# Ledger of designs, part 7: VHH binders against q9c0h5r722to879

Target 1, 158 residues: q9c0h5r722to879
Amino acid sequence: WSSESIKKPMIVTSDRHVKKEACELFKLIQMYMGDRRAKADPLHVALEVATKGWSVQGLRDELYIQLCRQTTENFRLESLARGWELMAICLAFFPPTPKFHSYLEGYIYRHMDPVNDTKGVAISTYAKYCYHKLQKAALTGAKKGLKKPNVEEIRHAK
Key: E = the ipSAE of ESMFold2; O = the ipSAE of OpenDDE; V2 = 0.75 times the mean of E and O plus 0.25 times the DockQ between their complexes.

## First folded at step 1 (VHH)

Design s63 (framework vhh_7qbe_3)
Fold by ESMFold2-Fast, scan of step 1:
Formats: sequence, structure tokens, C-alpha cells
Structure s63 (fold): chain B 158 residues (1-158), chain A 119 residues (1-119)
Amino acid sequence: as target 1 above (158 residues)
Amino acid sequence: QLQLVESGGGLVQAGGSLRLSCTASGRTYAMGWFRQGPGKEREFVASISYSGGSTYYADSVKGRFTISRDNAKNTLYLQMNSLKSEDTAVYYCARESYDFWSGYEFDYWGKGTRVTVSS
């Protein structure tokens, strides 16, 4: 977990545009989680995060690793809950790449144990939901294609 | 500290089978097997996701080797069938993880277990 801005993406990339977008994405994630001042309400911040991941395929793994970072050793309970909520929202629209799938799957799976629950945040419940969505998104993305994010779907995803 | 301990290596005749095990003490994610034969560089053999839902194999072992894991025992397996003399190598268990600056890498390795296939 970090309250600071990032200077480089968490996943190594040669694409300068992806590097810039990754840094902007991190600010949006912090805004959704309440760790940074937001210019829009949380639903529209979530829409922007989901839309960036959907539209910029090279950002998808970066988005998920940033969410893993922000949900690791996060002692701000509201921020922690919103981080898991945002992961669930993103998984409703796109999976990570096959190369990142195993890392994300393992990360989520380890949090499905209720021992991870804290006072006020049922992490295991979020993790179970995210695990189901990850498996569904991976299958759907391989078979059909991915739907563009919209506010109504985000309301129902969280 | 993470430790990876391989076992199950030995001498086997061509066409035979061996099952290698790797027991992990500590946190694991995706896991893999690599090997290094006499006078050769270390090469990829197989990998498996944390859940076991995804597996990958080198072309040289496809159809002959099967990778699996038992997370309750923190143990990784490699079932080797139809062994050939060219499978002779030291087999290494490895953990794949993510590092902020370098990306995905196999960051922890066992000491290896020796497999000798006699003709």
C-alpha cells in the first residue's frame, strides 16, 4: 500500500504511452479508494478506471497489480474495502492477460480465508466474489469479447 | 525465508517413469520446473498457476510430462513418463513472483534433484 504517486509502472513496459497511462491510472485508483482528492464522484472515477483498462489493453495487468499493491498491508479500512470493490468492478469488464492470471488468481485465493477479515471489512467475501468474476471474465474474454464499461453495470458489479 | 526442496530424482532406464516433488516452506504463486543437462544451459520444462488451472510445457516434454500441485501440502509435482536419455539433467523447482521494477521472474530456486536416464 502507498499514499504517494508512482513515477513508473509496476509492470515493465517499453511503450511510453502505457507508462504515462499507468501513472494516471494509479491516481484514479487512489481517488476511488479515498486516498487522493477526487474531481468526480466514486462511481464515475470507477467508470474511468474500468474504461482505461478496457480501452488500453496494455494497462490491464498494470491495473490489477496496482490494486494488489493497494490492498496489501492497507490499514485504512475504508480504503481497503474500496480497493477490493474496484477489483471486482474491473473484473466484471476484463480479465488480466494469461501471463498475469496465475499471480492474480493466487493473490485473490489467499484472501478467501476468513482469517483475512478485519473489523469492518469482510475481505474473504470480496475475494470470493473477485475469484468468481476472474474465472468468468477469463472464459468470456476468450470466447466472445468484452463489453465497454458503463455506469449501470458498475452499480450492479459492486 | 522461502525454501524449495526437490526430491524423487534417481537412475531410471529409457522408457521408464519418475515422479519429482518439490516442497515449499513459505509463500508461493505460480511454480515451475527447469532442468540443466550436462554441458547445457538451464532450460524451462513446465509451469503451473497457483490454482492449477493453467499449465505450460516445453515442446520437448509435451505429452510425456505432467505438472501438478497440492496446495494443502505446499507441494509441486512433475510426473515424467516415457523418459529419454536426453531428459538426463538436474531438475530445479522454482517460484514465479512479481517484482516492481523487473516484472515477472523466477526469484526462488531449489538446489535441484538429479535424474539420470540410462539407455
Scores: ipSAE 0.000, ipTM 0.123, lowest interface PAE 18.0, mean pLDDT 78

Design s64 (framework vhh_7qbe_3)
Fold by ESMFold2-Fast, scan of step 1:
Structure s64 (fold): chain B 158 residues (1-158), chain A 123 residues (1-123)
Amino acid sequence: as target 1 above (158 residues)
Amino acid sequence: QLQLVESGGGLVQAGGSLRLSCTASGLTYAMGWFRQGPGKEREFVASISWSGGSTYYADSVKGRFTISRDNAKNTLYLQMNSLKSEDTAVYYCAADLGEYYFSDLTPSEYDYWGKGTRVTVSS
């Protein structure tokens, strides 16, 4: 977990556009989680996050690793809950790459045990929902392709 | 090229009210009001998200000013109540058209600006 900006992506890339997008993505994630001042309401911040991941395929794994970082050792109640909500929203629209799938699946799975619940945040409930969405997104992406995010779908994804 | 046009400024006595409007020639995302008093830098007044679900206010105007928008008319409003002499300034409408949501509410982060409307509060 971090309240600061990043200067480079968490996943190494030589693409300058992906580097720029990754840094902006991190700010949007912090805004949704309440860790950074936001200029837009949470639903529209979530729409921008989902749209970036959908439109920039090279950003998808970076997006998920940033969410894993922001939900790891995060002791702020509202921020932690928002991070898991945002993961569920993104998983409604696109999976990570097959290379990253096992890592993300394992990360989510280890949080499905209620022993991970903190006072006030049912992490296990969020993790179970995210696990379901991950498997559905991976199946849908492999067979049908992925549809573009929109505000109404984001409301249903939460 | 997006154009922003402010209106509604004027002379009002302390304790009075004014409503400012800003009409955009096209689609905008986050919008805000800034002001610049005599001999001062432009300072943030209020901002609003595209949907109107999130609003932010400078501490000096909280409880007195209300920002709102009508997206069907591409119009932003600032309802100013309980006006004080220190509210005297040129008020500027600003719009963010970037697909990224900026974290800071500084003038340099807004893409488009109006020419301003003058508000004078007299005792």
Scores: ipSAE 0.000, ipTM 0.125, lowest interface PAE 16.4, mean pLDDT 76

## First folded at step 2 (VHH)

Design v1 (framework vhh_lunsekimig_d3; at its last look DockQ between E and O 0.22; V2 from the best seeds 0.00; counts 0 for: pae E 15.2 > 2, placed apart)
Fold by ESMFold2, look of step 2:
Structure v1 (fold): chain B 158 residues (1-158), chain A 120 residues (1-120)
Amino acid sequence: as target 1 above (158 residues)
Amino acid sequence: EVQLVESGGGVVQPGGSLRLSCAASGFTFDDYALYWYRQAAGIERELIASIYSGGSTYYVDSVKGRFTISRDNSENTMYLQMNSLRAEDTGLYYCARLPEYSDWGAFDIWGQGTLVTVSS
């Protein structure tokens, strides 16, 4: 977990566009989790995050790695809960790449054990929900069609 | 050619047990997560259980505590031990493997299914 901005993506890349988008994505994740001040309400922040991952296939693994980072050793309980919420939201719209799939499955699975629950936050319940969504996303692929995610879809994925 | 073949289905009374097998060939078995799905009449296939390459497992709530998934990498075989069977468990059971990266979009890494009937 970090309260600070990042200067480089979690996945090594030489692509300047990907580096910029990864840094902006991290800020959005922090905003949704309540670790960075935001002008937009959380629902619209989640919409922006999901839209970026849906639109930019090369950013999907980075997005999930950032969520794993921000839900690991995170002692801010509301932030932790919102991090798992955001993971569940994104999994409604796109899977990670096959290369990253096994890592994300393992990460989620390790958190399904109630030993990971903290006072006031049932992490295992969030992880079980994320696991189901990951399996569905792996079978169906990314959300198809001409329309980007909208607010109503984000609300339902939450 | 990648193949998955289920076996072990049959007719059993409520409360009974069955053990399903999924024999795999054509790929490096121990590198992949494997899955059991079931399909009851008139219902879409549903995930029941999964097992990862490292042996970690997941179960949906409706079967947790009654079913046990396992794998034997030396025999390239995955198993589903089903205990305390109920009428709701009746259906066609499939094993599955996720597509490889190069095979993205190929959703047909499935067996043909093995029928489990829990008679009353």
Scores: ipSAE 0.007, ipTM 0.151, lowest interface PAE 15.2, mean pLDDT 78
Fold by OpenDDE, look of step 2:
Structure v1 (fold): chain B 158 residues (1-158), chain A 120 residues (1-120)
Amino acid sequence: as target 1 above (158 residues)
Amino acid sequence: EVQLVESGGGVVQPGGSLRLSCAASGFTFDDYALYWYRQAAGIERELIASIYSGGSTYYVDSVKGRFTISRDNSENTMYLQMNSLRAEDTGLYYCARLPEYSDWGAFDIWGQGTLVTVSS
C-alpha cells in the first residue's frame, strides 16, 4: 500500500498511452479507496476505473497489479475493503491477460484463508468472491459489445 | 503449418467415458493456453474447459467433476477425459489456442473438431 502517487507504471511498458493512463488510474484507485480526495462519488470513480480497464486492454494487468499493491499491507480497514471491492467490480467487466492470470489468481487465493482476515474486515470473503469472478471472467472474457460500462452495471457488480 | 487436430470422438452410451486428444504442431506448445469447446446441434459453440501453460485448469459448471483437461507438453498434446457422459454432452468438440498476451477472446487457431455422440 502507498499513500503516494506512482510516477510510472508498475508493469514495464513502451506504450505511452498506457504510461500516462497508469498514473491517472492509480489516483482513481486511491480515490475510490478513500486514500485520496475524490473528484466524484465512489460509483462514478469506479465506473471510470472499470471503463479504462475495459477499453484499454494494455491497462488491465496494470490495473490489477495496482489493486494488489493497494490491498497489500494496507492497515486502513475501510481502504482495504474498498480495494477488494474495486477488484471485484473490475473482474465483472474484464479478466487480466492470460500472462497475468496466474499471478492474480495466486494473490487472491492466498487471501481466501480466514487467517488473513483483519479485525473488522473479512478479507477472505472478498477474496473468495473475487476468485469466483476471476474464474468466470477467464472463461467468458471481457464484457462484449460496444457499449461502455455504466453506473448500473457497477452497482450490480459491487 | 500451425494446426490443432482433435481425435478420440465416437459413440458411447450414457454413463460411458471417452478421452479426446488435441495434437498440436507447428508451434511451441507450452507458450499457449489451450481450450476445449463444444457445439451441439442448433446451439452456439460453448467453452467447456481450459488449461494454462502452468497447469491451472478451469471448467464450466456442467462438466465439473466429470471432465478432466490435461496437457503433455513433451508430446504437444492436450487431452480431455470425459467420464459419466450424458446425452447433453453430444456435440462437436474443438480445441483452440490462446496467446499469452491476448485478450481472452482472441483465439487464433482452431481444430476441425471431433464428434462425440452420447446415445442409448
Scores: ipSAE 0.024, ipTM 0.479, lowest interface PAE 4.2, mean pLDDT 91
ESMFold2 (binder alone), look of step 2: mean pLDDT 80; pTM 0.790

Design v2 (framework vhh_7sr4_2; at its last look DockQ between E and O 0.02; V2 from the best seeds 0.00; counts 0 for: pae E 18.3 > 2, grease 25.1 > 24.2, placed apart)
Fold by ESMFold2, look of step 2:
Structure v2 (fold): chain B 158 residues (1-158), chain A 120 residues (1-120)
Amino acid sequence: as target 1 above (158 residues)
Amino acid sequence: EVKLVESGGGLVQPGGSLRLSCAASGFTFDDYAMYWYRQTPGKQRDLVASIYSGGSTKYGDSVKGRFTISRDNTKNTVYLQMNSLKPEDTAVYYCARLPEYSDWGAFDIWGQGTQVTVSS
C-alpha cells in the first residue's frame, strides 16, 4: 500500500502513452479508495477508472497490478474494502491479458481463505466475488462485444 | 493465419474415457490462455475447462473432478482428458483462444469442433 504518487508504471514499459496514463490511473485509484482527496463522488471516480481500463488496452494489467499493490499491506480498513470493490467493478468490464491472468488469479486465490480476514474487512468474501468475476470475464468477454462503462453498470457491478 | 484444429472425438460408452487434442498455429501459443467449450444443439456454448499461460486450470462445475486440461507448449497443443463420461457430456467440443472482449477489432479464434457422443 502507498499514500504517495507514482512517477512510473508498475509494469516496465517504453510506451509513453502507457507511462502517462498509469500515473493518472494510480491517482484515480487512490481517490476511489479514499486515500487521496477528490471532488468527484466515488461512483464517478470508479467510472473514470473503468473507462480508462476499457479504453486503453495497455493499461489493463497495470490497473490490476496497482490494485494488488493498494490492497496489499493496507491497514486502512475502509480503503482496503474499497480497493477490493474497485477490482470487482473493473472485472465486470474487462479481463487482464492472458499472460497476467494467472498472476491476478493467484493473488485473488490466496485471499479467498478466511485466515486473511481482518476484524473490519472480510477479505475472503471480496476475494471469492472477484474470483467469480475474473472467471466470468474470461468466459463471456468475446461473446458480448465491446461495451463502454456507464454509471448504471457501475452501480450494478457493486 | 491463426488456426485451431480439434481431434480425438468419437463414440464412447458411459463411464469411458476420451482424450481430445487441439493443435494451434499462427500465434505465440505460450502467451495465451486456452479454453475448451462444448455445445449441444440449440444451446449456448458452455465452458468446460481453461488453462492459463501460468499453468493454472479451471473447470466447469459439471466436469470438475472428471476432466483434466493440459498443454504442451513445445507442440502448441492443448489436451482435454475426459474420464467417467456421461450421456450429458454428449456435445461438439471446441478449442478456443479468446481475445479480451474490450479489444477493438479482435475476434474469437475457434476450432471447427470435434463430436463426442456418449451412448445412451
Scores: ipSAE 0.000, ipTM 0.118, lowest interface PAE 18.3, mean pLDDT 76
Fold by OpenDDE, look of step 2:
Structure v2 (fold): chain B 158 residues (1-158), chain A 120 residues (1-120)
Amino acid sequence: as target 1 above (158 residues)
Amino acid sequence: EVKLVESGGGLVQPGGSLRLSCAASGFTFDDYAMYWYRQTPGKQRDLVASIYSGGSTKYGDSVKGRFTISRDNTKNTVYLQMNSLKPEDTAVYYCARLPEYSDWGAFDIWGQGTQVTVSS
């Protein structure tokens, strides 16, 4: 977990668009998690995050690794819960790449045991949900069609 | 029918002990993690203890060292041994199941609850 912004993508990339968007994406993640002042209500912040990952394939692994970062050694319980929630939301719309699947799967799996639960936050519940969503997304792929994610879909995925 | 039934609650003096039981029926018990929660009227439900299918346990900070969660898969029962009870432990205690990843549904089944009252 970090309270500071990232200055570069966590995953090495030569794509300038991904580089630029990665930093913005991290800020949005922080906003949703409550670690940064939000420019919009949480649902709309989540929508923006999900839409970026959905529309830009090159951002998906970056998105998930950022979520892993923000849910690792995060002692802010509300923030931690929201991080996992956001992971679940994103998994409802798109999987990571096949290359990143095993990493994310392992990360989620390690958090599925109730031993990982903390004060008032059942991390294991979120992890199990994410695991289920990950497996489903891996089979079905990203949301189909030309219509972008909407607030209602975000609400449903939450 | 899938069902959880709590028992063992009652009135006890401070420093006393109780043992709660949660009997499960209608499903493969060993495929689920089991949880104990407690709730006081007007307040949120709080995690007391959890036991994973593999046996790993977790406790709320307020009950660590005093409460012990265990399970007997042969009897489809989860237990909560409560020692050194305090007035602040007074609540309705609920058991719940949590599916493994293949059967995810969050806490999809709850018992009816059993009242625990700690008072002098």
Scores: ipSAE 0.005, ipTM 0.246, lowest interface PAE 11.9, mean pLDDT 89
ESMFold2 (binder alone), look of step 2: mean pLDDT 80; pTM 0.796

## First folded at step 4 (VHH)

Design a1 (framework vhh_7sr4_2; at its last look DockQ between E and O 0.16; V2 from the best seeds 0.00; counts 0 for: pae E 14.3 > 2, unsure alone 64.4 < 65, placed apart)
Fold by OpenDDE, look of step 4:
Structure a1 (fold): chain B 158 residues (1-158), chain A 120 residues (1-120)
Amino acid sequence: as target 1 above (158 residues)
Amino acid sequence: EVKLVESGGGLVQPGGSLRLSCAASGFTFSDYAMGWYRQTPGKQRDLVASISSGGSTKYGDSVKGRFTISRDNTKNTVYLQMNSLKPEDTAVYYCAKDFVYEPLGAFDIWGQGTQVTVSS
């Protein structure tokens, strides 16, 4: 977990667009988690995050790794919960790449043990939910069609 | 192809020392965090130590003060120096590659593992 912004993508990429968007994406994640001042209500912040990941395939792995970062050693319980919530939301719209699947799966799996629950926050419950979402997303792929994610879909994904 | 090959395991007496090595290939070694895990039959794989691309280290509570993780980027190798070994350290030790430069508690690639047995 970090309270500071990232200066570069966490995953090595040659894609200039991904490089440019990665830092902004991280800020949005921080906003949703309550670690940064939000420019909009949480629902709309989540929508923006999900839309970026949905529309830019090269950004998906970056998105998920950033969520992993912000849910690792995060002692802000509300922040932590929101991070996992955001992960679940994103998984409702798109999976990581096959290359990153095992990484994310492993990360989620390790948090499914109730031993990882902290001070009343049932991280294991979030993780289990994310695990199922991940498996489903891996089978079905990203949201189909040309219509972007909407607020109602975000609300339902929570 | 990304490949990790562990070596250095074996049988040692309590209080003894071992040095594990993991030779990495197939990726830019210096860009990624590396780690060591260990696992016993029927139990989950637990983090022993991790080291960032920049050299920042993290250790499991049970091995703090006894184990040291290090890396040599010129040799594409990560090491685990294990001192003051205890019977409870007996496990298969796995080398792991992280997806990023900072270890986040998950890894994408694992070695075949090397057996470490601590017994009198």
Scores: ipSAE 0.345, ipTM 0.687, lowest interface PAE 1.2, mean pLDDT 92
Fold by ESMFold2, look of step 4:
Structure a1 (fold): chain B 158 residues (1-158), chain A 120 residues (1-120)
Amino acid sequence: as target 1 above (158 residues)
Amino acid sequence: EVKLVESGGGLVQPGGSLRLSCAASGFTFSDYAMGWYRQTPGKQRDLVASISSGGSTKYGDSVKGRFTISRDNTKNTVYLQMNSLKPEDTAVYYCAKDFVYEPLGAFDIWGQGTQVTVSS
């Protein structure tokens, strides 16, 4: 977990558009999690994150890697809970690429054990929900990936 | 099916040189970053060098100035030129595709490795 901005994407890329979007995406993730000041309410921040991942396929793995980073060794409990919420929200709209699927599945799976729960944050419950969403997204990815996010769908996915 | 095949390892004396090659197939090579890692027994794999799809390079501190990574997109091959070799460079060298932030590890797509031994 970091409270700082990033200057480059987590995944190495030569695409300058992807590099710029990755840095902006990290700011939005921080804003949703409450680790960065936001002018928009959380629901609309989540919508912007989900829309970027839905629209820019090259950002999908980067988005999930950034969420993994921000939920790893994060001792700010409200921030941690919101990070898992955002992962679940994004998984309602698009899967990672097949090449990243196994990594993300493993990450989520190791958090499904109740031993990971902390006071006030049921990480295993969030992880179980994310696991189900990941499996559904993999089965229906092409259909789900074509559906643009909207506010009602974001509220439902939460 | 992504496949990475390392070659060019061997036994050399200190101060010698080797050139490692990694032949890649099963993906659009020019769209991805490539790298070299090495592993000494009992340790985790360490980054040796990486090269972006656009040719930007990065090196581990212990190899800066001695090793050069390069790529040939027409041959789907990444190279590691290793000069001024030291006994400390003895390891299995692995070619890798795509790199991510350390806590997540690399995407686990690696070759089988090639042994480099530097002994006097």
Scores: ipSAE 0.000, ipTM 0.136, lowest interface PAE 14.3, mean pLDDT 75
ESMFold2 (binder alone), look of step 4: mean pLDDT 78; pTM 0.783

Design a2 (framework vhh_7sr4_2; at its last look DockQ between E and O 0.04; V2 from the best seeds 0.00; counts 0 for: pae E 22.4 > 2, unsure alone 64.7 < 65, placed apart)
Fold by OpenDDE, look of step 4:
Structure a2 (fold): chain B 158 residues (1-158), chain A 120 residues (1-120)
Amino acid sequence: as target 1 above (158 residues)
Amino acid sequence: EVKLVESGGGLVQPGGSLRLSCAASGFTFSYYAMGWYRQTPGKQRDLVASISEGGSTTYGDSVKGRFTISRDNTKNTVYLQMNSLKPEDTAVYYCAKDFTYEPLGAFDIWGQGTQVTVSS
């Protein structure tokens, strides 16, 4: 977990668009998690995050690794819960790439142990939920069609 | 009701400039990405430029370096500055709400469009 912004993508990429969007994406993640001042309500922030990941395939793995970062050694319980919630939301719309699937799967799996639960925050429950969503997304792929994610879908995804 | 109203289109000579505006209403403007599309009769509507809620921009290959998309959240307006216009830029330009970046080109709401004609 970091309170600071990132200056470059966490995943090595040559894609200039991904490079540019990665920093903004991280800020949005921080906003949703409550670690940064939000310029929009959380629901719309989540929508923005999900939309970016859905519309830009090259940004998906970056998105998920950023979420892994922000949910690792995060002692802010509200923030942590929201991070996992955001992961679940994103998994409802798109999987990571096949290349990154095993990493994310392993990460989620490790957090399914109830030992990770804290008072008032059942991380293991979030992780289990994400695990199922990941498996489903891996089979079905990203949301199909030309219609972008919407607020109602976001609400149902968490 | 969500409403988008384009303006600023017209006739211009090659090499000229135009600035399009899109006035948005009926939704929290700052929460959504905005974009410009263009379409000629009988052809597909193509992305010209997009700007995210956070201000990140994307451009179609044919307009890179010539067009600039910007937004003013205080005025609920998105702009398209078009410089060095070419005859091939002739089209109806549409403002789009909360659309996605290419290559998917997802969108939900359009304005009525404004005609841009580049001709000598």
Scores: ipSAE 0.000, ipTM 0.223, lowest interface PAE 12.4, mean pLDDT 88
Fold by ESMFold2, look of step 4:
Structure a2 (fold): chain B 158 residues (1-158), chain A 120 residues (1-120)
Amino acid sequence: as target 1 above (158 residues)
Amino acid sequence: EVKLVESGGGLVQPGGSLRLSCAASGFTFSYYAMGWYRQTPGKQRDLVASISEGGSTTYGDSVKGRFTISRDNTKNTVYLQMNSLKPEDTAVYYCAKDFTYEPLGAFDIWGQGTQVTVSS
């Protein structure tokens, strides 16, 4: 977990636009988790995150790696809960690539153990939900068609 | 190697028209759906239009009735005819394959895009 901005993506890329988008994505994740001030409410921040991952396929693995980073060794319980919630929201719209699938699945699976639960933060429950969403996303692929995610879809994914 | 090359952008006045082209190589073009995206500085790519391998089209609400996507399988080319252009259409325009049915994106095959600027 980090409270700081990042200057470069977690995944090595030669695409200058992807590098810039990864840094902005991290800020949005921090905003949703309550670790960075946001002008918009959390629902609309989540909408922007999900729209980016849906629209920009090259950012999907980066997005999930950033979420893993921000949910690992995160001692801010509200932030931790929101990080897992955001992962579940994104998995409603798009999967990671097959090469990242096994890593994310393993990450989620190890958090399904109730030993990870704390008062007010049921990590294992979030992880079980994310696990089911990941399996469904791997079978069906990303949200289809031209129309980007909308706020009602985000509300239902939450 | 899959390669997509966008062209046809430029500066136009509001109400003007442009036609974008995307030349494709390195895959069997006729087997895949194709799409156009656009991106403004500091924002992510928006999906603008898509066309299936069989020619069925879809459009974003903001461009419906003004933009037309088409394909020519003999030239391995997808087109975007943009009419009645507005300042909010100003963006870099990108094309991609497999938009509709690809659970995995080949994002590294995006070209450099083509700039469209709509200004007085």
Scores: ipSAE 0.000, ipTM 0.070, lowest interface PAE 22.4, mean pLDDT 77
ESMFold2 (binder alone), look of step 4: mean pLDDT 78; pTM 0.784

Design a3 (framework vhh_7sr4_2; at its last look DockQ between E and O 0.02; V2 from the best seeds 0.00; counts 0 for: pae E 15.0 > 2, SAP .711 > .668, placed apart)
Fold by OpenDDE, look of step 4:
Formats: structure tokens, C-alpha cells, sequence
Structure a3 (fold): chain B 158 residues (1-158), chain A 120 residues (1-120)
């Protein structure tokens, strides 16, 4: 977990667009998690995050690794819960790349143990839910069609 | 079980026409948007057209004015009328059930695909 912004993507990429978007994406993640002042309501912030990941394939692994970062050693319980919630939301719309699948799967799996649960935050429950969504997304792929994610879909993905 | 079966693909000359069909089963057809996608070897799968449950249509930029997506809810079938075909339209065409959100997550269903080859 970090309270600071990132200056470069966490993944290795040569894509300039991904590089630029990665920093903005992290800010949005922080906003949603409550670690940064938000300019919009959380639902719209989540929509923006999901839309970015959905529309830009190269940003998906970056998005998920950022979420892993923000849910690791995060002692802010509300923030932590929101981070996992955001992961679940994103997994409803798109999987990571096949290359990143095993990493994310392992990460999620490790958090499925109830030993990780803290007072007021059932991390294991979030992780189990994310695990299921990850497996499903891996099979079905990203949301298809020309229609972008909408607020209602985000609401239901929580 | 949800099943999508495409048909109507084949070899056609440039400027020719084809009509693809997708027979759907295993779900309430009329409740879902349907779409057509295409993919060439080594490339990503691209959206060609989709049609909402209400009949609203959208098209990829490369096929606008040439392709028409339609549906017949009585037959549980979605169609893709392809006119003025070009060599660059050569691909495997896939029918898809639109992305659906469920309490357990989201999913998308694909057919097996049908080959369309445009060549002189």
C-alpha cells in the first residue's frame, strides 16, 4: 500500500498510452479506496476505472497489479475493503492477460484464508468472490460489445 | 446450456454478399443483446455489429453502410447481412451473446465461428 502517487507503470510496457494512463489510473484507485480526495462519487470513480481497463487491454494487468499493491499491507480497513471491492468490480468486466492470470490467481488465493480477516473486514470473503470472478472472466473474456460499462453494472458488481 | 451456432460463411468475390445466421438456444433470446465479431489469425477479435434486445444497432467503423445486423426473436436467430465485401473482411466471424451481469459475475458466450473469405 502506498499513499503516494506512482510516477511510472508498475508493469513493464513500451506503450506510451499505457504509461500515461497508469498514473491516472492509480489516482483513481486511490480515490475509490478513500486514500485520495475524490472529485466524483465513488460509483463514478469505479466506473471510470472499469471503463479504462475495459477499453484499454494493455492497462488491465497494470490495473490489477496496482490493486494488489493497494491491498497489500494496507492497515486502513475501509480502504482495504474498497480495494478488494474494486478488484471484484473490474473482474466482472475483464480478466487479466493470460500471462498475468497465474499471478493474480495466486494473490487472490492467498487471501482466501480466513486468517487474513480483520475486525470489520472479511477479506477472505472478498477474495473468494474475486477468485470466482477471475475464473469466470478467464473463460468468458472481457465484456463484449460496443456499449461501455455503465453505472448500473458497476453497482451490481459490488 | 447456452449454445450459439453460426452458419452462412463461405468464399465470395470482392463486391459480393453473404448472410450469416446465428441460431441461439439455452436462454431467453429476446432478453439479450446479440453481436457479431470477427477475428483473423494472430489478431484480436473485433466487434463487427451488435443489436440490443430492443433492436438498436451499432456497427464498427469499417463495416458501416455495408453490413446490417438484425434479429428474429421468433426464431432465436441473429443475422449479419454483409454487402460490398472486401478482402479485408476475410475472417472467422463469431456470434456472441452480449455481456450479462449476474450476481455471481459477468459472462459472454461465443459460437464456434464461421469462415468468411473474400478473394478474387
Amino acid sequence: as target 1 above (158 residues)
Amino acid sequence: EVKLVESGGGLVQPGGSLRLSCAASGFTFSDYAMGWYRQTPGKQRDLVADISEGGSTTYGDSVKGRFTISRDNTKNTVYLQMNSLKPEDTAVYYCAKDWVYEPLGAFDIWGQGTQVTVSS
Scores: ipSAE 0.000, ipTM 0.245, lowest interface PAE 11.1, mean pLDDT 88
Fold by ESMFold2, look of step 4:
Order: C-alpha cells, then structure tokens, then sequence
Structure a3 (fold): chain B 158 residues (1-158), chain A 120 residues (1-120)
C-alpha cells in the first residue's frame, strides 16, 4: 500500500499514452479508496476507473496490479475494504489478460482463507466474491462481450 | 436494467408449505448463480439457499432438509419450495442475482421481497 503518487506504471510498457493513463489511474484508485482527496463522489470515481480499464485494454493488467498493491499490507480498514470493492466492480466489466489471469487468481485465492481477515474487514469474504467474478468474467469474455461501464451497471455491481 | 420480482409469499399455518418464485430479467439468467435470503426486523439478511449456474445448491443450516431451491433457465425463474414451515421462518424473503457477501452489499442485486408469515 502507498499514500504516494506514482510517476511510472508498475508494468513495464513503451506506450507513452498507457504510461500517462497508468499514473492517472492510480490517483483515481486512491480517490475511490479514500487515500486521496476527491471532489467527485465514489460512484463516479469508480465509473472513471472502470471506463479506463474497459476502453484501454493495455491498462487492464496495470489496473489489477495497482489494486493488488493497494490491498497488500493496507492497515487502513475502510481503504482496504474499498480496494477490494473496486476490484470486484472492475471484474464485473472486464477480465485481465490471460497472461495476468493466473497471477490475479493466485492473489485472490491467497486471501480467501479467513486467517487473513482483519478487525472490521472480512478479506476472505471479499476475496471469495472476487474469485467468483474473475471466473465468470473469463467465461463471459470467452463467449460474450462485456458491456460498456455506466452508472447503473456500477451501482448494480457495487 | 436488471429486475428481480419475488412472489408466492403469504400467511401459512405451522407445518404448511409455500412455493416462492423469482422472475428475472435484464441479464443472461443461465450465466449466474441465484439465491434466496431472508430478513427479520432489526437483523441482517441471512442465506436461505443458493443455486449455481450449473445447478449446485447450498442451504442455510436452519432450513436444510425442509427447503428446496431450483431454477428454470427457460423461464428465467428461480424457485424456493418451503415445506414444514415454522414460526421462525417468518421473514421477508428476497431473491438475489449472483453470490452475496455482506461486506460487498452494494454489489448485490435484490428484488423487493415477499412476506412469509407463519402464524403459531
């Protein structure tokens, strides 16, 4: 977990547009989680995050690794809960690439054991939910396209 | 727009039976798990039963052996057959799209609920 801004993406890329978008994405994730001041309400911040990941496929793995970073060793309980919440929201709209799928699956799986729960945050419950969403997104993506994020869908996914 | 409409509730004597239905629309029904939950005043919603897209079922301890969840993918409907009803089963019953986890309540999609009352 980090309270700082980032100046470069966590995944190495040569695409300058992706590099810039990755840094802006991290700020949005921090805003949703309550770790950065935001004037927009959380629902619209989540919409911006989901829209970026949906529309810019090169950002999907970066988005999920940023969420993994912000949920790892995060002792701010509300921030931790909102980080897992945002992961579940994004998984409702798009999967990671096949390359990153196994990593994200393993990350989520390691958190499904109740031993990881902290006071006020049932991480294992969030992780089980994300696990199901990840498996569903992989199946849906293989058979059917995912719809563009919008406020009503985020409200239902949230 | 995802929409869930519960029906089939009512007043029943102890030992009686009811069959609840939940009509679903706005999503590909066969791709999602479905579930029934219930809530009494002042308490959180409890799992009654759920059924996966592949038909695998799970039941709450207090209803196991008495209630049966089923689904009909051709009618986009999930059912709850409730037998041997007890006064403790009195609650508002809600159907839900997909798996439900209390800490992620905002991700859960519910119907309006149907009242089941078992009068002693």
Amino acid sequence: as target 1 above (158 residues)
Amino acid sequence: EVKLVESGGGLVQPGGSLRLSCAASGFTFSDYAMGWYRQTPGKQRDLVADISEGGSTTYGDSVKGRFTISRDNTKNTVYLQMNSLKPEDTAVYYCAKDWVYEPLGAFDIWGQGTQVTVSS
Scores: ipSAE 0.000, ipTM 0.143, lowest interface PAE 15.0, mean pLDDT 77
ESMFold2 (binder alone), look of step 4: mean pLDDT 79; pTM 0.788

